# Ledger of designs, part 46: VHH binders against q9lmt1

Target 1, 351 residues: q9lmt1
Amino acid sequence: MLEKESDLTAMEKPNNKHAADSFSSEDLVSPVKKAKKSEEVSGGGEAVAAVGNREAEEDKPSFVSEEKKEFLVEADVAEDKGARHTMEDVWVVLPDASLDFPGTLRCAHFAIYDGHGGRLAAEFAKKHLHLNVLSAGLPRELLDVKVAKKAILEGFRKTDELLLQKSVSGGWQDGATAVCVWILDQKVFVANIGDAKAVLARSSTTNELGNHTEAGNPLKAIVLTREHKAIYPQERSRIQKSGGVISSNGRLQGRLEVSRAFGDRHFKKFGVSATPDIHAFELTERENFMILGCDGLWEVFGPSDAVGFVQKLLKEGLHVSTVSRRLVKEAVKERRCKDNCTAIVIVFKRV
Key: E = the ipSAE of ESMFold2; O = the ipSAE of OpenDDE; V2 = 0.75 times the mean of E and O plus 0.25 times the DockQ between their complexes.

## First folded at step 15 (VHH; framework vhh_7ocj_1)

Design x1 (at its last look DockQ between E and O 0.32; V2 from the best seeds 0.00; counts 0 for: pae E 2.2 > 2, grease 25.2 > 24.2)
Fold by OpenDDE, look of step 15:
Structure x1 (fold): chain B 351 residues (1-351), chain A 125 residues (1-125)
Amino acid sequence: as target 1 above (351 residues)
Amino acid sequence: QVQLVESGGGLVQAGGSLRLSCAASGSIFSSYAMGWYRQAPGKQRELVAAIYSKGSTRYGDFVKGRFTISRGNAKNTVYLQMNSLSVEDTAVYYCAAEVETEDEEWGFTYTEYYWGQGTQVTVSS
């Protein structure tokens, strides 16, 4: 039965206008003076002392060759299927990604692709992304950050275009998230789509105050990637503008959690994008190591937790291959990660 | 500054139950994980339970299904239901949180650990 009705109310616009003010002016001037003098004379002559031309030894500017602080990059990967039936993660570890181009700027490439709905999108991205980024004009001799970012963007775009064509022709619908790193000399580029993460372990600035607190300077766990999920405000707005609906479970069309991925061809019309976020920074002595991980790793590790875990093992003098394996083993066996788990550990060493 | 406030500790008889509560407050963006650690006299601090942002949980090997960690309805709150307590569970229990904050130098986020002051749990025979 019960009816209940009502009410309307519309309330108003208010206007307010004002004001202009002008301030002006002035002025001041002046002056003058003056003087004067004068004198005088005399002439004395002689001695033509033969000033020996001491050739000024031109102080050749000691080009202090800024010793190019060379960084050695050591990296390795570990993976575990976990409790899943299949492994949908794929990875790339190329400490020297310029082997085909001798004499060029040092280039290293690292990536994790986390497949969903299958492995085919992740495998396609692994095969094509780096090549498409190189072909798009990733700098090889002169490093321009803008040019490099443009090449990465175009590489992602081209990879997704080709992947979608393959998806149609192959009759599959797989998607993949990505976290990618390029190291060009000392410049690091981090690109991601989806919810895979890159975490940088950075030393705090040594306060000049020589209090050697024996507590080893805690490494800061800097998250270099932003997650792209449909429920996040900016991504949600973008998806909704494209006509996508986010369900109560936080999934686009009730199915997809991420708002950016390679593939996912049926979700592209709803605003799923393969456009990465890209960050760049310069390697210094403060950069100790980086951890790339799939979502499975980050379900059972926080960034600071992972950094602390890796730091401890590196301080024990363990090789990066052992460190990466122990990280994934800790995630899957000890912390009971239920998903695929992949991690890349990248160590920066000053030489 | 981030603060963690524990409550619910006290004296309990063996076989009894306690419920610990922890609330995180201050300038926090999010917590990646919250959990409980304990330290008994003359022993190292050990993990009791942790809950991650995505809802995964882990427990110390000594827990053996006796304890349950859960999130509160409020963000950045956690509870530890402890059942079937024994004298060996006597310790100071510390709340911990891995909290996301902004890096002012780089404009990125980073995470760090914060700790509560601890709450005493005493189990009598």
Scores: ipSAE 0.699, ipTM 0.892, lowest interface PAE 0.7, mean pLDDT 86
Fold by ESMFold2, look of step 15:
Structure x1 (fold): chain B 351 residues (1-351), chain A 125 residues (1-125)
Amino acid sequence: as target 1 above (351 residues)
Amino acid sequence: QVQLVESGGGLVQAGGSLRLSCAASGSIFSSYAMGWYRQAPGKQRELVAAIYSKGSTRYGDFVKGRFTISRGNAKNTVYLQMNSLSVEDTAVYYCAAEVETEDEEWGFTYTEYYWGQGTQVTVSS
């Protein structure tokens, strides 16, 4: 079914022949026709050749890199209602997400659930999804990417199954989108249903730019999630085969814009699915941080804009808690986002 | 490849108006944001206006309600209506876009900034 995923080659950096300067509402100091890069070596900066766990105090600078390198993961969340009177976003930040499933593999979990029609579906997902993924066999001792993806897929299926039962017994119609991250050892798994987004900030190629103008090494903003909207080809096909109608405003049955979500009980018969897209990538020195955000954040920030904003604050030495708060504050206060706004910033630091 | 084509610059008297246009072209096009920056001689480039894919707008503090950014019906075009111009508005105005590019090999997308070549706006007293 969903075993058609890439053989981990989806983690490779895109080939970009037409890269341009970053587009930021702040800190654009490069003229046109000139490339610039930022040097973002924060958190350590002294050991540029290799960073690893050292057993002795003696330093041996031979530039022989340790094949396996440890990363510290630091993350925090910020949220704001925006101009709405209710808050329907919920979040999960679990730097240690082992729960009752101990093992030698690091296990961290982060998620944003963007509720619609109420927050009951989002709260249910917050409480149950990760446990269901663990129970479905998320690897805890020996990393196996295909087993991990299968556990995540089954976790989503089980969570929606149980949620729909609760929705019937409770008489509610709530739904929720999801953007989720699991970190197992040094492998990151991203899963999503709906239109919340995960963006990875990754060092770009510095392959001769032909100009010595240099502000630093710019980070590429890679969108790790595909939006699930009724108007998109794969989603439209599933909906239409189920008898659903995509109205001229792009909504299923004139009402539901997303084509995948937890809950939305009435729309499940028209092809609304809780089956996630799942992608994985390996952490190296090039992956700097991730931003998870609900729809409200991305309404006033493009991915490169958000990456630039976060990068600037991290370069100033600010803690991830402050960075996430300032990102959401900028979205709501300065950029006047009207919707609920939630962001998780996940920073990868080489030790 | 995405190309930004600017028009509408030129010479105008103080108190006057100009309308800048920027059209994006290429084999495929979608954007998270489009906007305008300006750079006067010896000064840093600064944001004039931005419009996001869902319609939110942002303006530089110096605009003070004098300029309006909008998207055209084609969605690949943005306009900057500049009213009540003063000599301090004299600068090269650059169109910029944050454009979504799909990676056909791996299925991920990334965004890139694209810049126009700039158009001169000169405000005389």
Scores: ipSAE 0.427, ipTM 0.761, lowest interface PAE 2.2, mean pLDDT 79
ESMFold2 (binder alone), look of step 15: mean pLDDT 80; pTM 0.793

Design x2 (at its last look DockQ between E and O 0.40; V2 from the best seeds 0.00; counts 0 for: pae E 3.4 > 2)
Fold by OpenDDE, look of step 15:
Structure x2 (fold): chain B 351 residues (1-351), chain A 125 residues (1-125)
Amino acid sequence: as target 1 above (351 residues)
Amino acid sequence: QVQLVESGGGLVQAGGSLRLSCAASGSIFSSYAMGWYRQAPGKQRELVAAIYSKGSTRYGDFVKGRFTISRGNAKNTVYLQMNSLSVEDTAVYYCAAEVETEDEEYGFHYTEYYWGQGTQVTVSS
């Protein structure tokens, strides 16, 4: 049956204009003064004392060879399929990624690719991303942070372009998230798309005395990656501008949770991007280790929890291979992670 | 500053039930996990239950299905339903949260643990 109406209204414009002002001026000048004098004289002669040329030993600047604080990088990986039927995660561990160019700038590369809808996108990224980043001009001799970031961006772009072509020709539609690390000498670059994470364990204080902070100071767990999910305000806005719809379950077109990924060819027109966020920092004595993990790891570990877990095992003197295996085992067996679980532990040691 | 406030502790008879509540407040970006720990006199603090941001849960081995952790309608609230309590469950129960905050030095985010003041749970025979 019932009716009702109502109207209401239009309200207005307001204008306001103002204002100008000017201030100016001045001047000041002054002056002069002059003087003066004068004198004078005299002559006296003699003694040509043969001042021996003490050759000033040029103090050769002691090139204090800045002892290049060399960092050793130790890394390993562990993976577990968990309760899933298939393993869709793939990884890269290259502590020396410059084997073809000995004596150049140290390059290490680490990555986790978490596949969704299949493994093919993750496998393609594993095969091509690092090579495309190198080909895009990742520095090998002279480190330029801007050049390195540009190379990483172009490498991601080129990898996704080629992956999408392969996706079409192969008749598959898989996607993959990524977390990637490049270490160029002492400079670390972290790039991600999707919801894979990198966490840095950093000491709070540089004790000048080189004594490792007393065994009691917890390492700070720094999250170096931002998640790219469709429900997040910036990503949501970007996706909606591209004509994508985010469902009540937080998924793009009711299907995809992440807003950035390799592949996902049907979602590219809705604003899914393979453009990574990139962070860069310098290795110091404060950087203890880094954890790369897929979303499965981070479902059952917080960053500080994971850092505490790894720190404890490293303090026990365990090798990084054992530490990575125990981390994934804890996630899957003890904490009942139901997804694929992959982790890379990267330890920074001062030499 | 992040604050955690516990409630719902008290005296209960063996076989009884309690429901603990914890509310997180303050400048928090996100909570990666919230949970409950307990500490009995002369014992170490131990995990009772935790719930993660994506809804996964874990329990201490002593829980044996007696306790259930859940989130409230508010993002930063957690409950611990404790059933079939025994004298061995007598402890101070602490709410904990792993919370993301801004790193002022480097402009990154980091996480840290925050703790409540604790609530006493006493189970009588």
Scores: ipSAE 0.671, ipTM 0.877, lowest interface PAE 0.9, mean pLDDT 86
Fold by ESMFold2, look of step 15:
Structure x2 (fold): chain B 351 residues (1-351), chain A 125 residues (1-125)
Amino acid sequence: as target 1 above (351 residues)
Amino acid sequence: QVQLVESGGGLVQAGGSLRLSCAASGSIFSSYAMGWYRQAPGKQRELVAAIYSKGSTRYGDFVKGRFTISRGNAKNTVYLQMNSLSVEDTAVYYCAAEVETEDEEYGFHYTEYYWGQGTQVTVSS
């Protein structure tokens, strides 16, 4: 764990085409050394675009519309095989993810697919999921949270359907978890199946004296995803109703720890699902950055630990590419993570 | 409100052993990591040991196999078994925990690091 000197003092809490190509180890030679319920509640905000009628201004009404707060999205990825024989993590980094679906809404997409039993399911998801989400009607002109969530759900369903067909014809059993982000204008959508995580670094509110600064402002680590494991009550119930057996080690049929994934063809009969959890939130001045990571990262970093590590490097003025690379290097070289390790850091900067 | 309660510190002769314990109490949804740091006079605070939710462990380089971190039978408890102690191990030992609590604003959970008050370990030769 990397801690600042200021963080190591006395106890704190009681204080007492438009298109850009994705980057992966297979896509480029070496540009990056590869080192429930909220859904109905979270989607709500209004914008007031009109200046109200004023009796004193009747010559010809002039409208001053509210301009949206603009931000820059800067993101990069790093990956490392760790101690494993193969690399089964796959990633997508598309700051402009419009592809052949142009529109007025800014569209960005980021994903990590953590493959198991081989890389083929993760590679299929990388190639097809975002395209299937766009084709299912991801909004490109008028932001609509319900429509976006529906497109994401259908994209996951379609991708798994096609992947399973390919798995049958190809004779493979690969599976993959996913953690995905879409940014449409000022709204962030997070979708996941499995145990990869998305974590948001968010400023606290200012106190009545306005004493918060970037240098001294403690960021909160908000976990945006729920892990899907066979032992968790909702997942366990679905699996048991399908005739699946959860062994004493918490694995379905003694083998599969995750309860949701793309692929895993032989486990679909026992309740393994590709249906994602989907959450959305609005970007404001408080959201500083996000970290997406496979389970390898989170084996040796808690969310607050990772947020603190990234925040320190960003405060030193390091570019996001260096920050992501250092995060993965710390996990693998210093903290001795044995698994494949992949992280995406997504930084939000206001103009 | 999360509170860490440490015990097991004290005075011990060189070559001896101590067992530190720490229990986390309060509104905890889940625990990501628990561990121990130490700070000797005139030195920076340094990691002694950490245990993560899946059972992976980390140790400071100075530990050299002498200490073992483990989870206890009681929920949200950890122990640090310290063997073959030397005068260089004299320090204040702080429990630390990274835990997930509820955040009503987004309907998500947040994590924070919490620290104990520290327990003195003194090794005499």
Scores: ipSAE 0.414, ipTM 0.776, lowest interface PAE 3.4, mean pLDDT 79
ESMFold2 (binder alone), look of step 15: mean pLDDT 82; pTM 0.824

Design x3 (at its last look DockQ between E and O 0.48; V2 from the best seeds 0.00; counts 0 for: pae E 3.2 > 2)
Fold by OpenDDE, look of step 15:
Structure x3 (fold): chain B 351 residues (1-351), chain A 125 residues (1-125)
Amino acid sequence: as target 1 above (351 residues)
Amino acid sequence: QVQLVESGGGLVQAGGSLRLSCAASGSIFSSYAMGWYRQAPGKQRELVAAIYSKGSTRYGDFVKGRFTISRGNAKNTVYLQMNSLSVEDTAVYYCAAEVETEDEERGFYYTEYYWGQGTQVTVSS
């Protein structure tokens, strides 16, 4: 049946103008003073002071060789398909990514690519990303953080461009998230797109004093990555500005959960980007290890939980290969992760 | 500061049921997991149940399907339905949360465990 109506109105609110001012001036001058003068005198005396050639022992600057605190990097990977029909995760573990350039700046590279809609985007990224980052001018001799970040950004851009061309020509629509690490000497770069994570385990205190802080101080878990999901405010705004719609289930066009990924060629016009966030830090004695993981790992582990788990196994004297395998086994078998699960454990040892 | 407040503990007869509740408050940026631990006299603290941010759950081996962890309508509330309680379930039950906090100095995020004060659960024969 019925009915109504109503109109409600227009309100105008207003103008305000204001204004002005000016301030000026001043001078100050001052002055002069003069003076004098004089004199004079003479005298002669001979004294043949024996120029003792004190050979100045040139204090050779003790080049305190800054003992280059060398860090050894040990890393390994584990993966499990879980309850999924296929494995869509791929990984890269290159503890020495500069083997072709001996005597250059140490470079290590680690990555996890989590594929969605298939494996092809993840496999393409695995094959091309590191090479594109190197080709974009990742430093090999002189470390410049700005240059390195620029090279990583360009490497991601170029990888996605080439991947999208391959996606069109191949007739596939796969996408992939990524978490990537580059270690250049002691500088660590972490880049991600999507919801894969990097977690750093850091000691709370610098052992300045050789007191063995009791083996019991828990390592701090530091999340070095931010997730890129369509529902997150900044990403949501960006996606909506591009004309994308986020459904009630938190998915772009009702289909894609992440707002950044390689590939996903049909979603690029809706603002899906392959532009990574990049964090950089210096390795110190406080950095113990890093965990890279796909979304499947982080569904059943919190960062501090994962750090505690890995720390316990490392304290038992287990090799990093066993630690990574036990982490993934814990995730899939004990904690019942239903997705693909991939983890890289990177241990930093002072030499 | 993050605070966890437990409720619903008490005295129950063997075979009985309890429902524990935990509410998290304070400066919570993100919760990776919330859960319940218990500590009986002279025993170590052990996991009872946990629920993760995406809704996955895990239980201690002793639970054997008797307990169910769930989220409330509020993102920072968790419940533990405990059925078929036995004398061996007598303990202090603690709510826990792994919470992300911003490190303003470094521009990173770290996670920490926060704990409730605990609630006593006593199961009589």
Scores: ipSAE 0.664, ipTM 0.871, lowest interface PAE 0.9, mean pLDDT 86
Fold by ESMFold2, look of step 15:
Structure x3 (fold): chain B 351 residues (1-351), chain A 125 residues (1-125)
Amino acid sequence: as target 1 above (351 residues)
Amino acid sequence: QVQLVESGGGLVQAGGSLRLSCAASGSIFSSYAMGWYRQAPGKQRELVAAIYSKGSTRYGDFVKGRFTISRGNAKNTVYLQMNSLSVEDTAVYYCAAEVETEDEERGFYYTEYYWGQGTQVTVSS
């Protein structure tokens, strides 16, 4: 095979336009108790044998360029305190994230919030971010990528604004990083502040019919997020222009390593921002799964290493719930990760 | 175009020590992990040691505390100190690295996994 290995669909660069529109926010109920997707239990349908002319679907797929290929999305999370006494990671797994905003577009949402200095900022983000994004106009009927990115950007701004008010009244200094995914129809949006990562596992080869090769070419790891650290040039520039000092240990004011986060109230005046990077891509047959993880996971897994680990388990037929648990178990028990470890595995299955 | 340049292999008596080094060259933005694998004649390639960007390390079960992986002064250099070598450590040792490359044309970031050409370690009895 000679095809180019690691293509993604086109991704728009961030556009940070401010709007005066505001929506009322609502607290999210603890919405996700456990939506563990059982391995084909309700279906069991692969046990039926089709013989001869019992074809269920059309004989030929449509090759018209205006049709999209649909996918099922299956996801689950695992977490472990590691060697810490506290768990400051929180997560969101919402395969149906419509809440009170129904529409014809599929809406799914997944997030990890890695708390620091306490868990209050991470819990606040879990309860409010997605609702604020919906309220800011996340598309529910007709997909518009620019509108979706604007809603996500405004959702982050509003969430941090409200969080900072609570931080003042409550007298706390907690902060949290975020890595978030929204799936609208067949378009995936990834947003991040801080040092948690999203990694996409993508086939290196596609057939002209959009099928993956029978050889099952190795999946490649595409890192969809950039870490925001005070020492990085563009982040450092913003911090220093705001009067912040990056100490010899690489931390803002000697204390904060990340340059973007929810909360961290006393650092906001020094240029710490809750403004996310936002990227989007289309789902095709090449996108197999995503891994979202806090820095604890990536401390003991490189992206390709993690993709290979997950791919092996999926090829063995394991359900995503088992895959996520084994990934975190490997990180904590076998690889001796000391920090909190949380991972979400999101699998794209063709229909 | 990242290349891994290995050195330090050779012949050693049982009980002796050897130090392998590996440097990554070419244009890279970051290294997620670097490490060493080995392959003895007729055996499958197996992990010897890995070091991650934040300093965490892993070792193959057979190492049993005898080997130490470390980073050099240069960001993309790693060393493997091998002590108490036995005949069973005879193998070709491969440097491996997982590095990140930005594709500015597409606006995405890719990871690539690279292998060195290997360096022979032979332990005589």
Scores: ipSAE 0.413, ipTM 0.761, lowest interface PAE 3.2, mean pLDDT 79
ESMFold2 (binder alone), look of step 15: mean pLDDT 81; pTM 0.804

Design x4 (at its last look DockQ between E and O 0.46; V2 from the best seeds 0.61)
Fold by ESMFold2, look of step 15:
Structure x4 (fold): chain B 351 residues (1-351), chain A 125 residues (1-125)
Amino acid sequence: as target 1 above (351 residues)
Amino acid sequence: QVQLVESGGGLVQAGGSLRLSCAASGSIFSSYAMGWYRQAPGKQRELVAAIYSKGSTRYGDFVKGRFTISRGNAKNTVYLQMNSLSVEDTAVYYCAAEVETEDEEQGFYYTEYYWGQGTQVTVSS
């Protein structure tokens, strides 16, 4: 009784693999034309922001934005425990993430924190990371990519520092991975520690009018994040230099598979880091949407599979809130994902 | 550049078994998923089984426990053990893989699907 799976075709030739540590992503194309100057309604449509665990939507006041943006951003989240007894995923959906740091630049923030050993580290990161990034100087008036990346980097460092102090006083060992997005004006920043993923759906070509009306061409699935596992060369080197041992099962000290996370206090001395990879790209007419997901989503969806699933639903005219719920429902109900499953879908619309 | 080559198809009596194999030819160092789809004449292509990089598996509802997908030790080979076959299982079976590729010019990774040419499975009554 469910909709059939989408058929996805990828006709791209694979290249030889090079040892690429993608610390920085270049923009995919030149900046998009700024042909439309219009008022935007930030968060006033069918979209709502959801902040807490086990909630899909929140009520937000509608308002009118005077910002001159080429793109409207709509996003929503869905979550499900899957087969687990507990839910250790935590998320953030803030289409307007200015908080007490006003400015003329659009600021949106989205994140998934995948907790392990409990949810206390994930909850701490939800409460403190974005505020620490803002306090570290995330640009609010004049976009500066280097300043933005520096603020994000410092925000992660400070958040983990404070979290570890709380972990000592509270006597817990919780950890959490993170995949985070900030949107400043037309730039998207993606930061990650651990194995949650961000995937961008991008059209392979653009026509002369900027439409995404390709004849039967599926969107390309760009994997914006690299997993941090103890067995990967850079991560392994740091761990071994710190005296850590990577067991035959690929885990640090036989216990921890990820090499970067917030918390995990006892593993910090063995080289577990909260230092994120940070990538940025420009929004153009080619970028259609992003999917953020915890490891549970990606256990039963490959990136192209997920992009095709979401694209089909968006083409049917479904709102992002329904799309995110359908994606997680497919993962849990039809594909029988065992783990906690959380996904955020972020849609970019030209205006 | 990646090519998927199926083998093991053929004719079999109802109630019988077949084992399909799929080997990737060319350079393949990472994949998100590998699996099998099937298509009978006049019908849409449908998922038979998939195996993901962490070992999670999926099966089409029609499989009903009769088929098992597995990876070979080489990690670039996927098998489909098909037991208790019936005439409704008659179709062309296609191997598919979702493969990660580095875009060297842009410095990021993307994924795309690769498909085999298909192998015919025919189940006689």
Scores: ipSAE 0.621, ipTM 0.853, lowest interface PAE 1.4, mean pLDDT 80
Fold by OpenDDE, look of step 15:
Structure x4 (fold): chain B 351 residues (1-351), chain A 125 residues (1-125)
Amino acid sequence: as target 1 above (351 residues)
Amino acid sequence: QVQLVESGGGLVQAGGSLRLSCAASGSIFSSYAMGWYRQAPGKQRELVAAIYSKGSTRYGDFVKGRFTISRGNAKNTVYLQMNSLSVEDTAVYYCAAEVETEDEEQGFYYTEYYWGQGTQVTVSS
């Protein structure tokens, strides 16, 4: 039965206007003076003693050859399917990604691609992304950070374009998240789309003071990536502007959790993008190691937890291959990660 | 600053139950994990239970299904239901959180552990 009705009200616009003010002017001036003088004279002629030209040995500036602090990069990968039926993760580990270009700037490349809806998008990205970034003009001789970032952006764009064409022709709909690292000499570039992460372990102080305080300075865990999920305010706004709807479960069109990915061809019209976030930093003695991980790793590890785990194993003198395997084994077997789990550990050593 | 406040500790008889609560407050950007650790006299601090941001959980080997960690309706609250307590469970129980913080100087995010003051749990025979 019950009716209830009401009501109205519309209220108003208000206007307000003002004001202009002008302030002005002045001025000041002046002056002058003057003088003058004058004098004079005399001429005494005494003997030009032949001061021997001691050729000043030009102190050749000792080019203190800034000993180019060379960093050695050691890296390895581990993966485990976990409780999933299939492995949809793929990875790239190229400690020397410049082998095809001898005499160029040192380039290393590392990546994890986490596939969803299948593996095909991740496999395509693995095959094409690095080549497209190189082809887009990733610096090989002169490092310009802006040029490198532009090359990475274009490489991601081109990879997604080609992937989408392949997706249409192949009749598949797979997508993939990505976390990617390029090391160009001492410059590190981290790019991501989706919810894969890169975590840097950094020392808090440069031990300039040789006090071996045995209390091993805890490494700071620095998260170099931001997740791209549809529920996050900036991503949500972007997706909604593109006409996408985020369901109560936080998924775009009730299906996709991430707001950025390769592929996902049916979601592109709703604002899913393959445009990465890119961070860049320079390697110093403070950079100890980096962990790349899929969402499965980070479901059962926090960044500081993962850094502490890896740091302990490295202090035991374990090789990076053993460290990466133990990290993934801890995630899957001990911490019961139910998803695919992939991790890359990258260790920075001063030579 | 992030603060963790524990409650629910006390004296209980063997075979009894306790429910610990932890509330996180302050400038919390994101919590990657919250959990409970314990430290008995003369022993090292050990993990009791942790819950991660996506809801995965882990427990110490001594828990053997006796304890359950859960989140409250507030994102920054965790509970530890402890059943079938024994004298060996006597310890100070600490709430911990791994929290993301912005580095204003570098524009990066870092994580660190925050700890509560602890709550005493005593199990009598």
Scores: ipSAE 0.702, ipTM 0.886, lowest interface PAE 0.8, mean pLDDT 86
ESMFold2 (binder alone), look of step 15: mean pLDDT 82; pTM 0.813

